VH-VL binders against Chromophore lyase CpcT/CpeT (cpcT). Designs and how they scored, part 27

Target 1, 201 residues: Chromophore lyase CpcT/CpeT (cpcT), of Paulinella chromatophora (Freshwater filose amoeba) (b1x536)
Amino acid sequence: MSASLSQLVHQLSARFNNQQQAFDNPPLYAHIVVNCRPLVHLLPGSLLIEQSYAMDPLKPYRIRVLRAQTRDEKLIIFSYSLSDEQKYWGSVYEPERMLKIEEKDLQAIEGCNYIVRKKNSNFIGEVEPGCRCLVDRKGVTTYIVSKFELTNKGEMRTLDRGHNPVTHEQLWGSLGGVFEFNRTTDFSKEIPYDWIEEWKK
Below, E stands for the ipSAE of ESMFold2; O stands for the ipSAE of OpenDDE; V2 stands for 0.75 times the mean of E and O plus 0.25 times the DockQ between their complexes.

## First folded at step 12 (VH-VL; framework fv_dargistotug)

Design p8 (from m7 with heavy chain G99H; at its last look DockQ between E and O 0.57; V2 from the best seeds 0.00; counts 0 for: pae E 4.3 > 2)
Fold by OpenDDE, look of step 12:
Structure p8 (fold): chain C 201 residues (1-201), chain A 120 residues (1-120), chain B 106 residues (1-106)
Amino acid sequence: as target 1 above (201 residues)
Amino acid sequence: QVQLVQSGSELKKPGASVKVSCKASGYTFTSYDMNWVRQAPGQGLEWMGWINPRTGDTTYAQGFTGRFVFSLDTSVSTAYLQISSLKAEDTAVYYCARHFWSGYEEFDYWGQGTLVTVSS
Amino acid sequence: DIQLTQSPSFLSASVGDRVTITCRASQGIDYYLAWYQQKPGKAPKLLIYYASTLQSGVPSRFSGSGSGTEFTLTISSLQPEDFATYYCQQYNNWPTFGGGTKVEIK
């Protein structure tokens, strides 16, 4: 399990880009950049994740802190929001700004953790059950249905949708469905040795 | 809208072969694993295996190796099930079914089914 | 393979009744359980996935619960169109289906 955790964090620690997909089918897929970069000064498994449109990478439409851990013999990625998150927009491109994030700035988002399974050499994560991951989008409250897959080839696939909490009807999400990202930059080398040692225990 | 449209009913003799098609539309064909499910008359559902349209990798459930072959034509977003050396016990409705996601997942869309009858 | 046992195999009910179907797994499957409805001559229809998440477009009278090895599908008030066969399916490992539960008119 500890080995899997280490592997998960290593595979997550990267910049991803769906450029090819977006270019092949612009009407269905926006060009997205996902940055997931270790927060080396925080507890092991901490990652800053920013999702941005490629045309404006410094203004993420989503910013979170993720923390991958083992709990109850399961791999879980805990999701945290950032207090006054706007001041950290684009900080994945400026590591010195990331250092300003403190543990006290993190607030757990109830119902928004990912349960991660390992299938062969791939990782598959899903938002935990219960339809409890609530977000406001364009003034409408929805719960998130989200999945991701990290392949052993470094690819990432994602599916994010918002549903009406009452009717369960999908209200937002990609028209094409699955976003397909390629790994463009490796941040895994930034993972502190102390984290790795901790995971070996 | 997502649709899976399968080929029509088949009547075959024992020892013959059949190839069932499943044409997908309304989504990116290569993004989702395609499954095959068998249902004998009056019986339950049996997962036969799946094929990864991206890689072409196949996985066959126990009992569905050898005579059962999954294949693809990605250019027309079509999956195929070929059964060779047909037996009477192969008489069943065969469904293609898309995984909601990849790998171990629920099946969110199904073809209408293809009845294959094997009779002498 | 993981075996799923549904109970009962047959259930007679009337319109308006509360119907409960159980699915038991031979081993723990966490929340990776789906429910399907199948009508004669038709393909199965996904109702619930992830044990309790209602598929889009499915009436709210359908609900699922459970985790681990025991799961339940509930129809709060049976409607005429609900008479069908229901299957559970696990996807914690290679997919397997339960034997089905036929809900018939009393």
Scores: ipSAE 0.575, ipTM 0.862, lowest interface PAE 1.3, mean pLDDT 93
Fold by ESMFold2, look of step 12:
Structure p8 (fold): chain C 201 residues (1-201), chain A 120 residues (1-120), chain B 106 residues (1-106)
Amino acid sequence: as target 1 above (201 residues)
Amino acid sequence: QVQLVQSGSELKKPGASVKVSCKASGYTFTSYDMNWVRQAPGQGLEWMGWINPRTGDTTYAQGFTGRFVFSLDTSVSTAYLQISSLKAEDTAVYYCARHFWSGYEEFDYWGQGTLVTVSS
Amino acid sequence: DIQLTQSPSFLSASVGDRVTITCRASQGIDYYLAWYQQKPGKAPKLLIYYASTLQSGVPSRFSGSGSGTEFTLTISSLQPEDFATYYCQQYNNWPTFGGGTKVEIK
């Protein structure tokens, strides 16, 4: 419903990092920063997400546009790529550059949407089933198995694995290895009031 | 390498108690909920409930809210199932199994099982 | 309490056969269904979760499909090590298991 969608977008609208995990386990976990920030000029629920190594925050290894919506009383996060990704690297730190992203720059990524469930006060999202979310990593095409959990305490946990699309063998991502992020910057105040109003309908 | 190693088989008389252990290794014990699953001889699988090793909170399935007690010792990464006032129908293999994400989920790793036999 | 009905309860097959096992739920469970393999004297082993996602280390001859109330587990070419009992399990609510399907050698 309206309240759950608004809560989901609020909890997504943040900067997260896994500094504690990375510093406690340097050989095992890279230090990652995830920025997810409202694209206030686009359709309601639109967020720019940049994922980077903490040492190189302006050169994200992944940049996407997400759009959180309710469909048939279910929470769905639609995933979009940008037609020229490198042009927009670091835009999540620069609101005026974010405003230059237009709807025509978005390309839907088939099979990469997240189906989201609210469990108590937490959200759990998982890439839609069917092994169809294709991602290239260092010249190798894999399909992604991806799951996240957001708590109302600002924690985010993620699991990502890549599999060979022919053999289904796992090619990357550790078995049982979960990234554990904490919320470090709040962007939820940037959510437009008209988005909240639209979601009440 | 994830392992759940359970205590050995038990032969008990009706009215006695038993405590089954499940020792975890190869992962962060407090990141996964521990479930207990029963399988009577020649029968299917029956979920008994879980315990959250971070908080100690328990959930018991219907029919397991009296004589069955889940507990844990996080200092040795071990979960326990205690069954009191044993009955003949408690004869079964008892498995521990873990899940990660909040709420109801699949069980990705299982212990080898502990046979509890209750007979006079 | 969500009831799961597996069919068949027993299946006789030869090595190399394509095997299909069905699991029906008493109410909609979206994609929240897992499949387990259990050999005599052993613990169940997770094969498939989220209806169709293969667990790491499971051979790709195993596949799952379905949503809502009807689900299938398929073994594309049965191997000698695949003779076992298979259970479905839903996790949309308090976990419940199907009654099992025993796959034996013809």
Scores: ipSAE 0.343, ipTM 0.758, lowest interface PAE 4.3, mean pLDDT 89
ESMFold2 (binder alone), look of step 12: mean pLDDT 92; pTM 0.940

## First folded at step 13 (VH-VL; framework fv_dargistotug)

Design q1 (from p5 with heavy chain F100W; at its last look DockQ between E and O 0.79; V2 from the best seeds 0.77)
Fold by ESMFold2, look of step 13:
Structure q1 (fold): chain C 201 residues (1-201), chain A 120 residues (1-120), chain B 106 residues (1-106)
Amino acid sequence: as target 1 above (201 residues)
Amino acid sequence: QVQLVQSGSELKKPGASVKVSCKASGYTFTSYDMNWVRQAPGQGLEWMGWINPRTGDTTYAQGFTGRFVFSLDTSVSTAYLQISSLKAEDTAVYYCARGWYSGYEEFDYWGQGTLVTVSS
Amino acid sequence: DIQLTQSPSFLSASVGDRVTITCRASQGIDYYLAWYQQKPGKAPKLLIYYASTLQSGVPSRFSGSGSGTEFTLTISSLQPEDFATYYCQQYNNWPTFGGGTKVEIK
């Protein structure tokens, strides 16, 4: 399990871009950049993730801290929000600003953790069951169905949908649409050796 | 609006071959795996395997590694199931079903099914 | 392979009844279980996935629960359109289906 956790964190520690998909399908797919980078001063497995439109990389539409761990022999990515998120926008490009993020700034987001499985060298993850990961979008509260796949070739596929918590009607997201990202920058060499040693214990 | 439309029913003699088509629409064909599921008359559902439309990779369940062949034509968003050397026990309804890219997911959309009858 | 055992294989019920169908897995599958409804001559229809999440467009009288090795599909008040055969399917590994539960008019 420790080897799979290390591999998961290595594969997550990157910048991803759906440029090919966006340029091949301009009316259908926004051009998105996902940066996921180790927070080396925080607890093992901590990553800063910023998701932005490529044209506005310093104003992410989502910023979170993730923490990948093994729990009950399962791979889990815990999700945290940051107090005063806007203060940290763009920090993923500026390591000195990333160092200012402290454990006390992290607020667990209940119901939004990902349960991850490793299948044939690929990782597949899905938001935990219970329909409890709530987000507001355009004044409407939805629960998120969110899936991802990370391949051993650096590809990442994501599917995100929002549903009415009472009726389960899908309110946003594409039934047939999948964002398809390629790895464009590798941050895995920033992973502290101490994290790898901790996971072996 | 996701839709899987299969070819019509077939009546065959033992030893013949059949090719069932499954045409997909309403989504990016290469984003999801295509699965094949068999249902003998009056019986339950039996997963036969999947094919990845992006890579062409196939996986066959045990019992389906010989005479059953999955293929694709991505230019027309169509998956195919070919069964060779047909036997009476191949009589069944054959469904195509869409699964998330990994093949380790639920099947959210199904074709209407194709009845293949093999009789002497 | 992971074997799924459904019980009962057959039940007779009246409109308005509460119906419970059980699916047991031969090994732990966490929450990776789906339920399907199939009417005669029709393709299966996804009702529940991830053990308890309703598929869009499925009436709220359907609910799913369980984890690990034991799972339940519940129909809180049967309607005439609910008489069908129900299948569970695991997807923790290569998919397998339960044997089905036929729900008929009493």
Scores: ipSAE 0.685, ipTM 0.875, lowest interface PAE 1.9, mean pLDDT 90
Fold by OpenDDE, look of step 13:
Structure q1 (fold): chain C 201 residues (1-201), chain A 120 residues (1-120), chain B 106 residues (1-106)
Amino acid sequence: as target 1 above (201 residues)
Amino acid sequence: QVQLVQSGSELKKPGASVKVSCKASGYTFTSYDMNWVRQAPGQGLEWMGWINPRTGDTTYAQGFTGRFVFSLDTSVSTAYLQISSLKAEDTAVYYCARGWYSGYEEFDYWGQGTLVTVSS
Amino acid sequence: DIQLTQSPSFLSASVGDRVTITCRASQGIDYYLAWYQQKPGKAPKLLIYYASTLQSGVPSRFSGSGSGTEFTLTISSLQPEDFATYYCQQYNNWPTFGGGTKVEIK
């Protein structure tokens, strides 16, 4: 399990881009960049994740801190929001700014953790069950239904949808469905040795 | 709207072969896996395996190796199931079903099914 | 393979009734359980996945619960269109289906 955790964090630590998908089918897919970069000064498994449109990479439409850990013999990615998150927008491009993030700035987002399975050499993650991951989008509260596939080849696939908390009707999500990303930059070399040692315990 | 449309019913003799088609529309064909599920008359559902339209990789469930072949024509967003050396016990409705990932998934959309009857 | 046992195999109910169907797995499957509805001559229709997530377009009278080895599908108030056969399916391992539960009109 520790080896899988280490592998998961290594594979997550990257910049992803769906440029090819967006170029091939612009009406269905926006051009998205996902940055997931280790927060080396925080607890093991901590990653800053920014999701941005490629045209404006310094203004993410989503910014979170993820922390991959093992709980009850399961791989869990805990999700945190950032206090005053705007001051950290684009910080994935400026590591010195990421260092300003402190543990006290993290607030756990209830119901928004990912349960991760390892199948073959790939990781499959889903927001935990219960329809509890609530987000506001354009003034409307929805719960997130989210899946991802992470391959050891550097590919990432995601499927995100928002559903009405009462009726469960889908309110938003890509028309094409699955976003397909390629790994463009590797940040895994930034993973502290101390983290790796901790995971070996 | 997502749709999976399968070819029509087939009546075959033992030893013959059949090829069922499943045409997908309303989504990016290569972004989802295609599964095949069998249902014998009056019986339950049996997962047969899956094919990855992106890579062409196939996986066959136990009991569905050898005579069963999954294939693709991505140019027309179509998946195929071929059964050779047909037996009476192959008589069933065969479904194609869209899945998320490599058989570890729920099937959110299904074809209407294709009845294959094997009779002498 | 993981075996799924549904109970009951047959269920007679009336419109308006609360209906509960159980699916038991031979081993732990966490939350990786789906429910389908199938009517005669039709393909299965996905109702619930991930044990409790309602598929888009499915009426809210349907709900799923459970984890590990015990799962339930509940129809809070049975409607005329709900008479059908229901299947559970696990996908923690290679997919397997339950034997089905036929819900008939009383």
Scores: ipSAE 0.836, ipTM 0.937, lowest interface PAE 0.8, mean pLDDT 95
ESMFold2 (binder alone), look of step 13: mean pLDDT 92; pTM 0.941

Design q2 (from p5 with heavy chain S102A; at its last look DockQ between E and O 0.81; V2 from the best seeds 0.00; counts 0 for: pae E 2.3 > 2)
Fold by OpenDDE, look of step 13:
Structure q2 (fold): chain C 201 residues (1-201), chain A 120 residues (1-120), chain B 106 residues (1-106)
Amino acid sequence: as target 1 above (201 residues)
Amino acid sequence: QVQLVQSGSELKKPGASVKVSCKASGYTFTSYDMNWVRQAPGQGLEWMGWINPRTGDTTYAQGFTGRFVFSLDTSVSTAYLQISSLKAEDTAVYYCARGFYAGYEEFDYWGQGTLVTVSS
Amino acid sequence: DIQLTQSPSFLSASVGDRVTITCRASQGIDYYLAWYQQKPGKAPKLLIYYASTLQSGVPSRFSGSGSGTEFTLTISSLQPEDFATYYCQQYNNWPTFGGGTKVEIK
């Protein structure tokens, strides 16, 4: 399990881009850049994740801190929001700014953790069940249904949808379905050695 | 809207072969996996395996190796199931079903099914 | 393979009734369970996945619960169009289906 945790964090630590998909299908897919970079000064498994449109990479439409850990012999990615998050927009491009993030700035997002399975060398993650991951989008509250696949080849596939908390009707989601990202930059070398040692325990 | 449309019913003799088609529309064919499920008359559902339209990789469930072959024609967003050396016990409705993540998944869309009858 | 046992195999009910179907797994499957509805001569239709998530377009009278080895599909108020056979399916391992539960008119 510790080896899998280490592998998961290594594979997550990257910049991803769906440029090819967006180019091939512009009406269906926006060009998205996902940055997931280790927060080396925080607890093991901490990653800053920014999701941005490629045309404006310094203004993410989503920013969170993820923390991959093992709980009850399962891989879990805990999700945190950042206090005054605009301070850290685009900080994935400026590691010195990332260092300003402190543990006290992290707020756990109830119901928004990912349960991760490892199947055939790939990681499959889903937002935990219970329809509890609430987000406000354009004044409408929905719960998130989210899946991802992370391959050992550096590919990432995601599917995100929003549902009405009362009726459970889907209110938003990609028309094309799955977003397909390729790994463009590797940040895994930034993973601290002490994290790896901790995971071996 | 997402649709999976399968070929029509088949009547075959033992020892013959059959090829069932499943044409996908309403989504990016290569972005999802295609599964095959068998249902014998009056019986339950049996997962046969899956094919990855991106890579062409196939996985066959136990009991569905050898005579069963999954294939693709991505140019027309179509998946195929071929059964050779047909036996009477192969008589069933065969479904294609869309899924995610290499078979560790739920199946959100299904073809209408193709009845294959094997009789002497 | 993981075996799924559904109970009951047959269920007689009336319109408006609360219906409960159980699915038990031979081993732990966490939350990786789906429920399908199948009508005669038709393909299965996905109702619930991930144990409790309602598939888009499915009426809210359908709900799923459970984890580990025991799961339940509930129809809060049975409608005429709900008479059908229901199957559970696990995908923690290679997919397997339950034997089905036929819901009939009383």
Scores: ipSAE 0.818, ipTM 0.932, lowest interface PAE 0.8, mean pLDDT 95
Fold by ESMFold2, look of step 13:
Structure q2 (fold): chain C 201 residues (1-201), chain A 120 residues (1-120), chain B 106 residues (1-106)
Amino acid sequence: as target 1 above (201 residues)
Amino acid sequence: QVQLVQSGSELKKPGASVKVSCKASGYTFTSYDMNWVRQAPGQGLEWMGWINPRTGDTTYAQGFTGRFVFSLDTSVSTAYLQISSLKAEDTAVYYCARGFYAGYEEFDYWGQGTLVTVSS
Amino acid sequence: DIQLTQSPSFLSASVGDRVTITCRASQGIDYYLAWYQQKPGKAPKLLIYYASTLQSGVPSRFSGSGSGTEFTLTISSLQPEDFATYYCQQYNNWPTFGGGTKVEIK
């Protein structure tokens, strides 16, 4: 379990983009950059994630703190929002700004954790069951269906959709569409050795 | 809208071969794995395996190694199931079905099925 | 091999009835279970995945529950178009299907 947790955090600690997909399919896929980088001063497994359009890297459409842990023999990625999100936009590019994020700034997002399974050499993850990961979009509350696959070759595929909590109608997200990311920058060297030692216990 | 359209029914004699096609539309063919599922007349569903259109890798369920071959033509977004040395017990409806993970997922869209009848 | 046992194999019910179909796994599969509806001469249609998540376009009278080894599919108010065979499928490992439950409308 400790080896799988360490591998998961190493594989997540990267910058990804879907440039090939976006350029091959410009009307169908936006060009997205995902930065996921260790928050070395926080509890083990903490990562800052910023998701942005490539043309607006300093204005992410989503900023979160993730915390990967083993819980009840399962790999879980806990999701946290930041109390003042816009203050931290772009911090993923500036390690000294990342250091200003404190544990007190994190608010757990109920129902939005990912349950992760390691299958062969791949990690596959899905938002926990119960349809409880809620987000407002265009004045309408939706629950998120979100899945990812992360390969040992640095590939990441994601599927994200929003559904009406009463009717289960899909209200947003690409029908049948999957974002295809490749690893472009490695942040795994920033993972503190103390985290690795803690996971061995 | 996602659609999987399979080739038409086949009537074959024992020992012959058949190739069933499954043409995908309404999504990026290489983004999902293609699975094959068998259903003998009046019987339940049996997973046969999958093929990964991104890598060409295949996995065959126990009992489907040998005479059953999965293949792809990504240029026309089509998956194929080849069955050689047909036996009477191969009589079944064969479905293609897509999944996000290779065999670790539900199947959200299915082809209409192809009936293969093997009789003397 | 994870075996799925469905019960009952057959049932007959009236329009408006609450119908419950069970699926039991031979070992724990957490929440990795799906339910399908298959009408005669048609391909299976996904109803529910992840034990309880309703597929888009499926009427809300269908619901799923359970985890681990015991799961149920419920139709809260049976309709004439619900005559079909229902299958469970696990995907905690390579897929296996239950034997099916045929639902007949009285």
Scores: ipSAE 0.625, ipTM 0.858, lowest interface PAE 2.3, mean pLDDT 90
ESMFold2 (binder alone), look of step 13: mean pLDDT 92; pTM 0.940

Design q3 (from p3 with heavy chain D106E; at its last fold request DockQ between E and O 0.81; V2 from the best seeds 0.00; counts 0 for: pae E 2.003 > 2)
Fold by ESMFold2, fold request of step 14:
Structure q3 (fold): chain C 201 residues (1-201), chain A 120 residues (1-120), chain B 106 residues (1-106)
Amino acid sequence: as target 1 above (201 residues)
Amino acid sequence: QVQLVQSGSELKKPGASVKVSCKASGYTFTSYDMNWVRQAPGQGLEWMGWINPRTGDTTYAQGFTGRFVFSLDTSVSTAYLQISSLKAEDTAVYYCARGWSSGYEEFDYWGQGTLVTVSS
Amino acid sequence: DIQLTQSPSFLSASVGDRVTITCRASQGIDYYLAWYQQKPGKAPKLLIYYASTLQSGVPSRFSGSGSGTEFTLTISSLQPEDFATYYCQQYNNWPTFGGGTKVEIK
């Protein structure tokens, strides 16, 4: 991959899990699987992401569509929700069901895009500033602070915290709650060649 | 409660060495990089570099690629700064500070600082 | 290295005044700027990160703004405990700090 955008999408197109962390630290870390897989029929850079507990992979606690693009010479991952999320749970394991997701089903989530920097061979992403990515957790509205680091060795680290929108006090997310994932299944060969061709222009 | 506790002040002669410790508590030591920051008397802050406790990899800022060595002991959640062949210009307060990603982040928690004085 | 220039280098103001400190970067750093407060004999304390996000536990009279190459820290109503030196720091690349702004209460 010669372009940073192509490399980002290739490195994201995988299944990741934190099995080593979870098995070495069972009281501290849940065993999580993250699937991120190309939506080949949608606009270039579109990925279905499902985050689930490993014991219940067909019932993700988060499902989104991501779209990695270059905007104003920045790498940005746009975040979209699905109009009927539960209908699509588990479709990341079934390409025929993934094909049923259409552009009209995507709803942009303002304030929840990631700004991504490439530093040497690593990608570092963070939810855009403005404290506008709101999530409800156990009846409390918080803005999310979310960061990831993705290496060319298949390591992915994520940090998520929720903060009070008025006081900025952290309401959830442990102080050392960094999840450490490794790549286990490669989906990058599913990336359409015409996406790569478009990015070269 | 995140806390970084540094070793006490040091008075040294030129040519000696010193090893400053920074003991971390209240978080998973390997989840965050450890940075070192120098502040000479009456001067501003100067980033010296970082060490990755997950891999042991180090990066040194320009001007710190020689006599300055970062190290770790993860069994006691402690980072170290060793300065060899001390010179008068090494007189400064040395801070440890944690950052999330390889020097590309703000420093949310700092040690109290260690004064190293080098004089004849 | 990305150079940060703070202005003013020194100011004095009365309790209750609105104080504004600026930080200019030698090249674009997007939103990757933090502000620190340092009192004599103490370590720096993070006030603002990501240009405008207030750190938990910091009084709401502190605010930050800006992007690209120009950033400001504002103290809306200066208090006696705000006597300190303030530093900006960029983290778009390897960290660098501004030269500092010493604030003295009249």
Scores: ipSAE 0.679, ipTM 0.872, lowest interface PAE 2.0, mean pLDDT 90
Fold by OpenDDE, fold request of step 14:
Structure q3 (fold): chain C 201 residues (1-201), chain A 120 residues (1-120), chain B 106 residues (1-106)
Amino acid sequence: as target 1 above (201 residues)
Amino acid sequence: QVQLVQSGSELKKPGASVKVSCKASGYTFTSYDMNWVRQAPGQGLEWMGWINPRTGDTTYAQGFTGRFVFSLDTSVSTAYLQISSLKAEDTAVYYCARGWSSGYEEFDYWGQGTLVTVSS
Amino acid sequence: DIQLTQSPSFLSASVGDRVTITCRASQGIDYYLAWYQQKPGKAPKLLIYYASTLQSGVPSRFSGSGSGTEFTLTISSLQPEDFATYYCQQYNNWPTFGGGTKVEIK
């Protein structure tokens, strides 16, 4: 299990890009860049994740801290928001800025953790059940249906949708289907040795 | 709107072959897996396996190896199921069903089904 | 393979009734359980996934609950169009389906 956790964090630690998908079908897929970079000074498994449009990479439309851990023999990715998050926008491109993030800046997001399975050498994650991961978009509250798959070939697939908490109708999300990302930059070498040693315990 | 449209009913003799098609529309074909599910007359549902339209990778469930072959024509967003050396016990409705996690997911959209009848 | 046992196999009910169908797994499947509705001559229709998430477009009278090895599908007030066969399906391992529960008019 510790080996799986280590592998998960290694595979998450990267920059991903769906350029090919966006170029092939611009009307259905925005060109997105996802950065997941280890927060080496925080607790093991901590990653800063920024999601941006490729045209404006320093202004993410989503920024969070993810923390991958084992709980009750399961892989869980805990999700945190950042206090005054704008001050950290684009910090994935400036590692020295990431060091400014402290544990006290992290706020757990209720119902927004991911349960992760390892299947066929891939990782499949899904926001925990219960429809409790609430977000406001353009003044409308929705719960998040979010899934991802990481392959051992450096690919990431994601499906993010928002649903009406009462009617469960989909209000936003991918029109064409799953977003398909390729790994363009590897940040796994930044994973502290201390994390790896901790996971071996 | 997402749609899976399958080919029409088939009547075959034992030992013959059949090829069922499943044409997808309303979404990016290569972004989702295509699963196949069998249902014998008056019986329950049996998962047969899946094919990845993006990579071409296939997985066959136990009992559906050898005579069963999944294939694709991505240019027309179509998945195929071929059954060779047909047997009477292959008589069933065959469904294609969309998934996304290599068989480790729910199937959110289904074809209307294709009845394959094998009789002498 | 993981075996799913549905109970009951047959259920007679009237319009307006509260209906509950149970699905038990031979081993733990966490929350990876889906429910489908199938009418004669038609393909299965996804109702619930991830044990309790209602599929978009499905009436709110349908609900799912449970975790581990025991799951339930509930129809709060049975409607005429709800008479059908219902299947549970696990996807924690290679997919398997329950034997089905036929809901008939009383």
Scores: ipSAE 0.895, ipTM 0.951, lowest interface PAE 0.6, mean pLDDT 96
ESMFold2, look of step 13: ipSAE 0.662; ipTM 0.869
ESMFold2 (binder alone), look of step 13: mean pLDDT 92; pTM 0.943
OpenDDE, look of step 13: ipSAE 0.844; ipTM 0.940
ESMFold2, fold request of step 14: ipSAE 0.677, 0.655; ipTM 0.877, 0.872
ESMFold2 (binder alone), fold request of step 14: mean pLDDT 92, 92, 92; pTM 0.938, 0.942, 0.941
OpenDDE, fold request of step 14: ipSAE 0.889, 0.880; ipTM 0.950, 0.947

